# Designs tried in a protein design chat: miniprotein binders against a7tqs6. Part 16

Target 1, 250 residues: a7tqs6
Amino acid sequence: MNEDGSVCNKILIAFQDNDQIANLKESVLGEVFRLDKANTNHDENIIKGLTWSTKYYEVRYDLYVDTFDDFEEWCKDLISSEYDDLREVLSGIIVIDSYTMEKDKIDQNKLLGQLGSVLQDKFFVFMNTNKDISQDVIDELNDDNSMQLTSDSGNSVEIINYHNVSNLKLNQYNEKIGFERVREIIDTCEWSGGHRVQTVEAKADSTDVDLESVFNRLKEARLKYLEIEDEDEREQFALEISNEFAEFLQ

## First folded at step 7 (miniprotein)

Design p12F
Fold by ESMFold2-Fast, scan of step 7:
Structure p12F (fold): chain B 250 residues (1-250), chain A 80 residues (1-80)
Amino acid sequence: as target 1 above (250 residues)
Amino acid sequence: MSDEDRLRRAEFLMMWAEILEELGRIDRAIKFYERALEYLRRVAENTEDPELREELEEEIAEYEEHVRELRERLEELEKE
């Protein structure tokens, strides 16, 4: 018998235990997962039966909320063979902690790299709470991180700033940042089992078009394109998306 | 880590242990239950609330018995 898919599609969120943890939980659960205090108890460690919905699909998932005092010990536990089966049921991991720029704390990058190497087919997000780290520095770190991992390392961690002092949703390259980037990563992760694909109808719009809507549609379509393993289906999908984009520019 | 945080951690570890049981990974489930029990024991030792201490001691005893049963099941599986 094959692995029971009913226990898959779990997201692990881990928070550094500090005096801000209640505020961090409220923000992350509210902004990323749309779970505000009016409809969920943020003190719950496990929230089951949630639905993640995009215009392309709908899937059920469970959310696991963990807390750690020592990031190194937490990482080493999760990396260990003892956690192999638990890692397999995860769709991804979000860690909320302070990223360090001090030279003597290079071990944090090493731990992130080691954890990333065992998260095959999983998303891995590190939400940085250190206010001293600017978006430009985050962009550079993400570029460096992708270059640092070897061919056997699996998925790279993506570092995303928790604090958005500029109140921007996009960086200078029209890329999503902050909570919206986390949502984009989840939108495009490889869910296992229980996946219901929504039918998408092509439509032309000859009125004024919101560029953000066009960009988001193309981004989602591009990511769906990358999921297609059949070459002929991929070519047909690319043609459909190109035609939709051309119609939006009219 | 506060005692409140230890209780949250214990609950999280126990729920992961339950998932491991569902996956048939009984040896790993036992380890997760034992880690959770360690957190519960520390809170029981530290608490000045006799009602909470009694509640935790009862919960600890129940899970210790569950782990004992899991160990017996694991031993039988290994003999086959």
Scores: ipSAE 0.129, ipTM 0.589, lowest interface PAE 4.1, mean pLDDT 75

Design p12F16F
Fold by ESMFold2-Fast, scan of step 7:
Structure p12F16F (fold): chain B 250 residues (1-250), chain A 80 residues (1-80)
Amino acid sequence: as target 1 above (250 residues)
Amino acid sequence: MSDEDRLRRAEFLMMFAEILEELGRIDRAIKFYERALEYLRRVAENTEDPELREELEEEIAEYEEHVRELRERLEELEKE
């Protein structure tokens, strides 16, 4: 079908090309997405088949890793109508770059506002690598951005400091900061394609059989069976399928 | 933008084009395959590594053929 969970639930993460990009990729992918270099090649542009799990649900997603030299050009492309289809499948965007407090920030803030206007119902995080910006300043900027939501129809950007020089887990308002704040934003985002709710097995419920999941599994199994070229592998797979469904039915 | 970053950008654009193709949006898929090809061509022109250049030229030729096939499919769809 056109709307499949495998083609939705993408997260786009974009890094500014600089001398620190390799270290930033390792830190962000490791801390936010729990991907270490032993299990994942951080140089891949697309990391597929990831699972985001919380206490209450599980969802599959893909991570798109992009790099830019010119933030304005990158924003212009992403905002354009040619990227409508990409934006449709995204659950959110994370940009890793240096936030500026100088007059140049007017252009940067304008670009962030324009990008936010096309990200309705998607999360939008800007991870600031500028060490000169304190957490108090970040809190003030986010308050200002939040107020803009009441006058505009898009999503406001949330600015999160990459550097935590004070080694604090919470800001002065007892709110999460840093990588844990990014994870909290992802935890609460609006995943498209439907997320699977974690099963609460406090007591055995022997009366409800989820026939829909059984039919979906059978359909997937039949498609995979037809793709197997080797006769011995097909026979082994058929035996495994038979065992799987037999256990379910008994 | 470095050549390494151009290759990464090309890979990202290729995968996005594949998603558009899966969604049946052939005209948009063609545009993004062409954008990816632009990045690949620039790396092939810039590189001093003859092995990498040859590999990229072969990859470019394969994707150009794929785009040609997609354009034929798009033309058929427009007639319907």
Scores: ipSAE 0.000, ipTM 0.256, lowest interface PAE 17.5, mean pLDDT 73

Design p12K
Fold by ESMFold2-Fast, scan of step 7:
Structure p12K (fold): chain B 250 residues (1-250), chain A 80 residues (1-80)
Amino acid sequence: as target 1 above (250 residues)
Amino acid sequence: MSDEDRLRRAEKLMMWAEILEELGRIDRAIKFYERALEYLRRVAENTEDPELREELEEEIAEYEEHVRELRERLEELEKE
């Protein structure tokens, strides 16, 4: 939760319910989110109060852990209007399942496309557990997905291999793969209510404390603005506040 | 739909109800809990396993009470 009490910054991770699910949860939660079994209960559906930290920023988030037997039914549920509230608070979705290349199976790509179309401005990762699909094939699939746009912003799914059978750190285009790629996607996602950029050395911390005071002042100013009944006085007050805090609003 | 499928569906609906409750969407959370309870009640009625029936009846009672509390909370919020 933000300081304003806004509910946002949630990541949904959904696993195919199969014999490998315990191992997949341990690997994905451990490698992507740094949540090992020694300090986190992997059986929880909701993991709260997590911190995502990069060199440049820190943000608080919660993790929603779901499972599914039927991917088509799961997609239909998540796309439906009943799940609008859930979709609105998500920063992104990670699905862990086997990607199919067979033409006579349910068109998984169609389902991924439909789900992607309702995930505007959110990341969408499909972690493929099918070890028979090589990195080169994954690269081609992602190129194809990137070229298909259903909106102005790219809502295409990115397919990432769970298994690293070739023990590669980078793909043929010198791009990160595997768990490191998933972390890179999360690092660059659009978090709601982005916090001040953190720096390694001291003076930025004091300015962060000062910035908190500025935010409190702006909140007080907004409440006073709403209490002003005269339209001309309200506009003048808004201009005065904007000028006072111009240095901090950029 | 088998009873095993009904139990899995109920568990999933319960999870989403808890998420909606956390999001402050008490109205939608109640509906998801009620749908889950409908599945649980069907399994409790159909099962020949007395131990499973007792466990489900206890779970149903707990969630019915939780839904009642949520309805009361929703009514109070609507008065504000």
Scores: ipSAE 0.011, ipTM 0.475, lowest interface PAE 8.9, mean pLDDT 75

Design p12L
Fold by ESMFold2-Fast, scan of step 7:
Structure p12L (fold): chain B 250 residues (1-250), chain A 80 residues (1-80)
Amino acid sequence: as target 1 above (250 residues)
Amino acid sequence: MSDEDRLRRAELLMMWAEILEELGRIDRAIKFYERALEYLRRVAENTEDPELREELEEEIAEYEEHVRELRERLEELEKE
């Protein structure tokens, strides 16, 4: 078996190649992934053997750092069938670029929609570096994008502002923004496709309990189960979790 | 595209080739290795640093040998 962990659990982060890229890498790798320049070379394209830790679970992952000059060409490559196998190993994608409100023949929203549609069960974050787009506009864009999940197939992209020009900690709905929102998305992502987790999540929708806490606990339990190396310890954990969820699965 | 960008792209392509190889997609792995080698060769030709050129030439030779072995393996697998 693969001692490096698994072929899955990869995160792709892609930066627009511009004069700010060094600063963007420092901020994103430092704030989102907690990778200090003292311990990590930010010029590396591949950072292997990282651990994503939350209050509830730990998972091993690799970080892929890519750059692009032309977002459309990069998107077309990643969407192509040639990249199918590569997309399958990804837990999610973060793109750092300037979001545009302008309409032209190359509609950025169309490219984001097309890419989102091929990212099944994977998170997709677009970190906007355009300072002219306020948090209120971002909130509206994300609300509009979320509504597309009911009318169109595929995953919706979440647009998150890189710059916090208003020095806000939360948006108008008391929700996390900026780097903390990106971390929250990663915290709750599907690190590996789980038949059992998907089935239990469907059942949770029929309960009167706090659905968010149930979903978080179920994802935590699945990831803990998969990461436990000792079979006996894993069985003990499974029994404890089964007992805890007996009330919810009734 | 700078030579630094070419090296970064080559490294990423090499890693994706390794993943494809692990997935048993040898035909696709070969294509990604070949693209990475193309970037490495351009940097080796452009660089004024003889130490870097020598390192790249050695790396290129190693991956060219690996691709040759993968092609032989692919041929054998395609034999019924």
Scores: ipSAE 0.012, ipTM 0.484, lowest interface PAE 8.6, mean pLDDT 74

Design p12M
Fold by ESMFold2-Fast, scan of step 7:
Structure p12M (fold): chain B 250 residues (1-250), chain A 80 residues (1-80)
Amino acid sequence: as target 1 above (250 residues)
Amino acid sequence: MSDEDRLRRAEMLMMWAEILEELGRIDRAIKFYERALEYLRRVAENTEDPELREELEEEIAEYEEHVRELRERLEELEKE
C-alpha cells in the first residue's frame, strides 16, 4: 500500500440544504461515483477508500460530503487561511446549488471567482439545479468564463446542469453534458501520487516491442480521432486503430 | 440559528478536524474539534428532549477525551 497518497486525493461535494437534498445526494453519489443505496449510507459525510478507475489508471480517493445553508458563509470559510491545508489535499470540488441569472448574480459570481482563485490546479464544478436555465445558456456561460483571460471572475469554474429535460448525452458541439461531463472532468484531473497506470498488456513475451512507441502512437491516434468531424469516418478510424492494437489489448 | 443548524455545523467541523489529523496538523485539528464542541454544548443546553441531551452529553465527553489525547500527542511531538 502507498501511504504517501493517503493525505491527498480527496474530493469535496457540497450540497445546498433544501427539500431536494436527499434526492440530489442519491442522484449525484449514484451517477457520478457509482455509490447507490445498496452499497453506501448516503447520510455518511466521509466515505474513504474509494477507487477511481479508467482504462489508463487506478487511484484511491476519499469523498467528503458537506452541506451548507448559507453559501456565502460556507464559501468564506473555505477560502480563509484556516482552510489552506484542507484545500491543498483536495483534487477538486463539486458544488450543487441553484445558479442565479438575475438578483444575487454578482454576489454569487464574485464568491465563485474568489473560490476559484484559491483552487489552482484543482477541478471546480458547479452543478446547477435551476430548471429554468437551458443547456444552450450553460454552454454560453462556460464559453464566456473560458474567454475571460484578464478578469478575476470565476473563469476557473465549470457550470454543469443537473437537470437534463431533453435527455441528451451531448450538447450542440458534440461535448458531454450532465453527469457524464462531471465524470470526464474527474477522469482528467491531476491526482497526486499513488495512481497506477493500467498499461496495455503486451501479448506473449514481446521483448522486441518498444512500449514508448506504442504509447506515442495511441496518443497520436486519440488526437487524430478528435479531429475527425464526420461520424462515419471517425467510426472507421476507430476500427482501424482497434485492429492495429488488437494484438496488445487481447 | 436553529439547533438543527448547530448540529450540522458541528458535524462539518468534526469532518474537517479529522482531515487535519490525517495531515498531522494536530494544533489545527484541536481548534476545529473545540469549535464543534461549542456547538454541541449549546444544543445540549437548549434542547427540551432529555434523550437527545443525554446522547449529546455522551458524544461531548468522547470528543473531550479525544482532544485531551491529541493535546498529549502534540506535547510529545514538540519534545521530539
Scores: ipSAE 0.293, ipTM 0.705, lowest interface PAE 3.4, mean pLDDT 76

Design p12W
Fold by ESMFold2-Fast, scan of step 7:
Formats: sequence, C-alpha cells, structure tokens
Structure p12W (fold): chain B 250 residues (1-250), chain A 80 residues (1-80)
Amino acid sequence: as target 1 above (250 residues)
Amino acid sequence: MSDEDRLRRAEWLMMWAEILEELGRIDRAIKFYERALEYLRRVAENTEDPELREELEEEIAEYEEHVRELRERLEELEKE
C-alpha cells in the first residue's frame, strides 16, 4: 500500500528453535528493538510500523521474526531465486544461533558466506550463543571475514557474541560489542526512502536559531559540494544539506 | 516432520506471501499462500485438539477466500 520505505525497510530476525528461544527472543527484541513482551503479543512473527530513531534521523520499518530447526534448509530457501524479491525488501538479517569452530561443521561458514554473497547493500549479523567462544576469537573471525569482501563490492557476515562473559563494554580495538554493536549496525544501515535528517545542533527546547552557526555550516557544505566530481553524488549531497537545514530551521 | 514444524513453515510462507503482495507480485504470493494452506490443512487433519482444529479451519477458510480474491485480481490485471 505504501509507496515509501514500508515496501522496503524490513528486518528479518531468525532464531534457532531450541530450549532457550523464549529467553533469546525476550532479550534480543527487548535490548535491540526496545520491544517488551506486552507489546509483542499480537502476531508474534510480524511486527509492523516500528520506528528506528537515532540522533540524526528516524525511519519506519517492519520486523519479521522467524524460527528454524535446520539452518541449512533455512539458508537454502532464503538464497534461492524464489526469494529474490523478498531479499530485495530487507534492510538486513540477524541470525541467532550457536557458532562452531569445529572442522566437521565448516558447512556453517560456507552457508554464511553463500547467504552473504546474495545480500546486496544489506547488513548481516550472526549473534553467537556459544559461551565457549571468546571476544578475542570473534574479533579475529570478523577481521578474516572483512578481508574476504572489500568495501563497496559486497557484504560479509559480522559475528557478535550474545553473551558478555568478560563484562566488557568495548573489544580490544575499542569497538562496541554485544547488543550495542547490533544497534550501531542498524543505525548505519542503508535504509530505503524517506528517513528525516536531523541537525545535531538543534535544541529540543529552543525556538531561536543560531544564525552564525548556520552560516558557518553552509560555507563548509558549499566547499564540499565543489569537491564532488560525480554529478549524481553532488545532487544527492545538495538534497541532503537542504534537508538538514530545513530540519534545523523548524 | 512434526505438526509444530508444519505450523512454523506455514507461518514463514504466509509472512513472505504478504511481502510479495506488497510488492505487487500477486502470482508469487498466491503460490506461497497455497503452500502454506497445504501445511495448515495437514495439521488440521492430524490434530487431536478440537480447539486448534476449529481455529485452523477458520484460518484456512479466510486465506482460501483471500487467494480467490487475489486470483480474480490477477486475471483482471492480465486483461489490461
């Protein structure tokens, strides 16, 4: 019905069906999407009309919650050409399951690679529930994965630990971990359609405009505009700046 | 395959059928709904729970009507 972002802007979250699934759903939906159990008692698998808000923008999205028994079958279905149109409407995918380092389960990494290869401009997160895998190992796996797919040419899976066994807030590289890392990935994903750009200098309680600050930002924006060589990027940048200043002046 | 597995697969197929409708891929949406209905009918046939059977029969009837309406809409679009 909606010609804007609601035909796109869909997030798929899929859980391994195990004895911990109820706890995992409560934690992930609560911590990542700010949804409580009372708010999700209607249609457990499809939650429409949610708002993702950051300091810089807001966008409307839909959340699709799935469960699987067999990860291989689930991946094969989602990778298949029958699901091409469905994959195109996704902003990203989050899989919650146990990651393994065992050689006899190398097929899991192969499946993750195959799924990642068919996701275009979409985030792909694997939340690991295996407590035996340390943060240092996760960091090394993510470094290896990013080396296989370069920026702008593809999308690689990012593995994030569900359990924070060491009670760390940041990893060894001073990067966010756990649920906060998942939120950071969603914050920076490529949403389709009409998210509003918000001026970081806008004050909630102020009706006055700091004209000196506005003029300084406009001068900086004009200099950047002149440095852009691609015509389409230049027009997009001009629109982005225009929207930013329109928001500031409200 | 258990009846719980069939219900899960039906929910998955229904979810994607709704997205296909939003995209205007009516022919594909019908196929996904029909596969989901096959799973729901099998559970309704196999279940020993009369309340679940009644709920599933009502759901099946609603989606069968929805598929009928989608088929009519697809036929009209093909004439344009």
Scores: ipSAE 0.140, ipTM 0.637, lowest interface PAE 5.3, mean pLDDT 75

Design p12W16L
Fold by ESMFold2-Fast, scan of step 7:
Structure p12W16L (fold): chain B 250 residues (1-250), chain A 80 residues (1-80)
Amino acid sequence: as target 1 above (250 residues)
Amino acid sequence: MSDEDRLRRAEWLMMLAEILEELGRIDRAIKFYERALEYLRRVAENTEDPELREELEEEIAEYEEHVRELRERLEELEKE
């Protein structure tokens, strides 16, 4: 009998310790990870034996839940050699804190860049709790971050607003925002390779990328997209296929 | 942001636009092409290299025509 948790496939989620932390934990764990407070203890530092399921695969993972008072000190610790073992087993990191556009922006962005540089093949999400940062600003920041076109730049952070004050499901580019965007990032992350071949579709995908297969899939997707009559269904299909091929752009 | 950084951003945005176009996501592809064109125009205005300016002006004209064609296609698809 094997243990529930893998030696890899860990997600680290870190919350700023403020008077809203209980509400933030309830919202993020509930909306992103589908962990109902009635059935899951949100005060646990480690939540083991969770399953992440998509139409293409299923994988087992564990959540590491951390808290910090000083983001700079927390970043320095996580970047340090003492945390090498932790970083090695992570599939990705989600930080929940306030993003600043003021005098401390340079320092915060420097810390995010330094942390990103040690997160090879891992997703990095910064979930912004600052209500003064609009979706348009977030879109511009993420556009800037996506411009890292060298392998030496490390992993780029994606900034996602926690507050959806406009109650929109998509941004101006018809991309998912908020919690749904976080779920898309997790759907396409680099899980430990051995765990992604659980479905027939996933098993058919070679680890050696077949460019002819990718090209044929894109042609098929385009034809199917044009035949979808429902706008909402068409939008979802386009996002789903774009997300599937996102890895070929990196 | 340097002109070199603007060119790299434009190249990235063009690549994303081409992939979205292949997926039939024409409305989103147009937006990415237009953002890329904004960066290319700024480099063309700033550069002191006349050879680079001429090359960028040709590229800008080509993609402006492509975006026009995509807008016509989008308009036709919205009628179906």
Scores: ipSAE 0.000, ipTM 0.115, lowest interface PAE 18.1, mean pLDDT 72

Design p12W16M
Fold by ESMFold2-Fast, scan of step 7:
Structure p12W16M (fold): chain B 250 residues (1-250), chain A 80 residues (1-80)
Amino acid sequence: as target 1 above (250 residues)
Amino acid sequence: MSDEDRLRRAEWLMMMAEILEELGRIDRAIKFYERALEYLRRVAENTEDPELREELEEEIAEYEEHVRELRERLEELEKE
């Protein structure tokens, strides 16, 4: 439980330096982080003292904003031991760049894999600005990345389209896409330190879920857990309930 | 590498130095500040914009003073 000046809970967001960078910053900082250009200087490299709030908790974080011209050079720096201290304090990374389909795809995927391998227990989002990549292709890429979990399970990049070309709210698997998916990833990330749990009454009107019902279900789940005598069944039940309630933090 | 690229690199290095300083890693912070200053000095030497040169020279002087203070703090910690 850290106050102002915490040495953890940092999010690094890195933009490709191109003709669209001003528009990308306005869209991403505005839509994902709720940082209005009128209230926040989008040219700042460090934005401190921000609050991430969900229906169930609040946590304080800082946002680190970087730009790069050469993604390969940027990745090599960030992967190096020289940047160990930065990586240690991060809750996650968001990269905004064009995903390559053919030429240099192997090199880009190799860099993403290497970067992912040094981001244990951090979220890693690649927000794709290439309009030629459809949502179906993104879904396949993410499925492939999930299958690679056998080499250090849970440590893979998630590719999210910046452009919603098909004007869809959900993908073919009924999963969130675009900025809403990025927010969902941040909602469920492994923040360091204490979260301040929201009271049911304080968040009742702002939630799309009946919080009283959720708390009653948690109470019932706890009672059922205590009634299970078989240790293997108890462990399985705990995992099932944890997975069920993880979605309520989104 | 263009002067614009040097300024962007300096900004990144300054950001890293500030993070390291916040974490109490003073020795590493000094190294990052020094590398950033090398890039800023190069741009100040190359630029034909007198306003930009003056602004950079002022910024360089400010950070050189900050690095001096950090070195003194590091030396005091090492003596005790």
Scores: ipSAE 0.000, ipTM 0.292, lowest interface PAE 14.3, mean pLDDT 74

Design p12Y
Fold by ESMFold2-Fast, scan of step 7:
Structure p12Y (fold): chain B 250 residues (1-250), chain A 80 residues (1-80)
Amino acid sequence: as target 1 above (250 residues)
Amino acid sequence: MSDEDRLRRAEYLMMWAEILEELGRIDRAIKFYERALEYLRRVAENTEDPELREELEEEIAEYEEHVRELRERLEELEKE
C-alpha cells in the first residue's frame, strides 16, 4: 500500500445519477484525469495515489467520485458544518449535471451560490450537460459570476459545457473550453503542501530554493554593488547577480 | 425514500466515512459507517433480488467488522 499519510489535495467530482452516468464517468475521468476504463475501475468512489503533472510542477492527489439524485440535498449536506473537515481537504469540486436557465426557478443558482460561498481557495466547476445552452450563453454566465459582488462570495462557480459539437478548442475570447478548460483550472489551483517544481527547460536536480538564503545573498550583493566605484564594473556585477538570482528561482 | 435512493445514500456515506477515516477522524467515520449500514440493511430486507440481497449481506458483514475494528482502535488511541 502507498499510504504516505497525506490528508490534503483531494478533488471531489459529483455526477447526477441518470441513464448517462456511465458515459459521463468514462468521458470525464478519461479526458480530464486520464483514467481510462482499461486501467481504472470507473465504479470506484475513491481513487487514491494519482499524480497531477504539468510542465511546471507535480503534486499527488486523490479523486473522490460521488453520485447524487437530489442536487439540493447533496448541496445541503456538503455546505453543513458536519462536512467542514471534508471541505477543508478539497482542492476543488466538479459537478456534472444539467444547468437550468429558468429565472423563476432560481434554486439551482441559489444552491451554487451557497456552495461557492463555503469554498475558500478551492476551484468550483459545474460541467453542464444541457445541450440547449450554447457556448456564448456560458461565456455570459461566467462573466456574470466573476463580476458578482456579494457579502459571502468566497469562490464563484465556473460553468463549462460538457457537449462540444463544434469541436472548438477556444471560445470567441480565445479562452479554452470544455475538458481542456477544466484541466487548466486544475493546473492553476492552489494545491496544499509543497510542490516539486520540475520544468522541462531546467534539467537541474529539484532542490528546494531557500528564499531566505537567496534574499541574504541579494542583501550582500547590494552592499558590494554600492562599494563599486567603476560604472562598467558595477553594471557587470549587477548582471552577474541578476543571472545568479534568476538561476535560483528555477 | 426508494431502495435506489437508499443505496445511493449509503454509497455517499461510505465514501465520506472512508475520507474521515483517512483524516484520522475515527469517531466521525464510525458514525458515517453506521448510518450507511442502516440504509444497506433496509435495502437487503426489502429487495426481491436474491443476488443483490446476498451481495448486500456480505458487504454489511464486512463493514460491521470494519466498524468493530475502528471502535477498538479509537479506544486504544484514547488511552494513549
Scores: ipSAE 0.000, ipTM 0.335, lowest interface PAE 11.4, mean pLDDT 74

Design p12Y16F
Fold by ESMFold2-Fast, scan of step 7:
Structure p12Y16F (fold): chain B 250 residues (1-250), chain A 80 residues (1-80)
Amino acid sequence: as target 1 above (250 residues)
Amino acid sequence: MSDEDRLRRAEYLMMFAEILEELGRIDRAIKFYERALEYLRRVAENTEDPELREELEEEIAEYEEHVRELRERLEELEKE
């Protein structure tokens, strides 16, 4: 193949334009994407050529950083046919805004539902900046979303608190929260476009992988096993690969 | 977790078990098969579809026999 026709995966991250936006951008881009302010061009809202790495794969992606003043107008634009091409190349979206609990809840939830309906096979994260919403409330909202069993509710939004007042890394159910949960969602998303480079090195501190990626790694391990001529080396390799994937037994 | 998610999880666990079996890690393969069977049994118990239940029960029986054979093989290997 002589054609260079690589399609880069995109992640769209959108911030509500308020007096906290500069601090939120620095914090979220730094914690989720491991970017410092020297790595970003704030005059250009597209950060290209980033690499997302797990213990099982690497993929190149671009990050589109957007802002909105009116969430409803922003949602209508993103849902519109004008944005069909953008939505097709997205691996997911992250919205950073205040989740409304009172009078505006119905309108905001309706917009989130409409947006979710056009994001099939893409992750959808809402990072809540409202400090009045506790982690227990977030857990309950996400449990409700996951229990929606109708055939017409494909992609539900996952709500994640930006503020970690308790400084806990896990919720009461031993599940990741905050920025680590966002990274977990990205780790397991359905990337598209181009070939992923499988990583051979195992990292003990890396977890949260797509089962399909784990299976592909095991298939590659099987091929490597068949290349080993020495029986002692084969036994050692089999032990190493078995230990690497032992966590998926749990 | 939905029943569809459980079936997908079981499928991947079966694939893992088959690869581990080929790698000669029969002890690990058995554990992955048993974990997959746990998911299949949950779906068979929960499903309202009698056709799916029958298909799953047949698949469960097949893999239970395979695990029994693997346990016998593991015992032979451990006798050195």
Scores: ipSAE 0.012, ipTM 0.450, lowest interface PAE 8.4, mean pLDDT 71

Design p13A
Fold by ESMFold2-Fast, scan of step 7:
Structure p13A (fold): chain B 250 residues (1-250), chain A 80 residues (1-80)
Amino acid sequence: as target 1 above (250 residues)
Amino acid sequence: MSDEDRLRRAERAMMWAEILEELGRIDRAIKFYERALEYLRRVAENTEDPELREELEEEIAEYEEHVRELRERLEELEKE
């Protein structure tokens, strides 16, 4: 990263290695991370210097793309103390695989629970590719996972369907689903390092506000505020500046 | 364990080694690079594809040099 960059803010995406992996990478990287195949090599394991932007902030992050054949071995490695430093730099994990107890002789839910327990303050998404699992079942599984939560920090996985067979926008609880839900989780995750607050949108009355000028004015005002030695004059100046920018402080 | 699985594990180890280097954990990074090299060497030994063997041998040589440089860096840091 650059000289002031954080070594944190890593997102790990892990795909089950199967005949659908190329299609899954294209969909997930494209829909969740806005990385089109035309602009990004989807075969890269490390994609650095990405920007996550919302209307409230921007943060720089790196994307790490892993592939596993044996989910149990992959989980055991990631849970181990050998990987403790690696887990600490993660903002979250997204696993893309088929959700089922029948496919594996190992209890998948137990592995997800164990992994979740070492991912405190990290988001943990399991994106289910099994078309036989309906949204109602996913809702129930997520409710059950929430009941197993041992702390406010959270250590439970959220299961999200990859396939939207019913073409729904929201679930029965009026909550986002699919790729939009994954983006919502990332939007609200606990990033490390500084955030740059997004500029406020110009008013609908067609007034073209130069936001760069607004922030230059705020910077100038901050410097003048610090130079004012008289406490009463400083207070008056702060109030005047606050009033001038009231529409941006809503 | 298949050669395809070994290549996947090598790639994973390389990925994690890079993160450890960024964290300044040079000793741990070396261990992950060595793990990756063990997998790559095994595939190079097993493969009957001369083109793949040549590609792997070039990659192995490159990362062996990188590990050597990291070990020299670690030794220098320990002297300070």
Scores: ipSAE 0.463, ipTM 0.784, lowest interface PAE 2.6, mean pLDDT 77

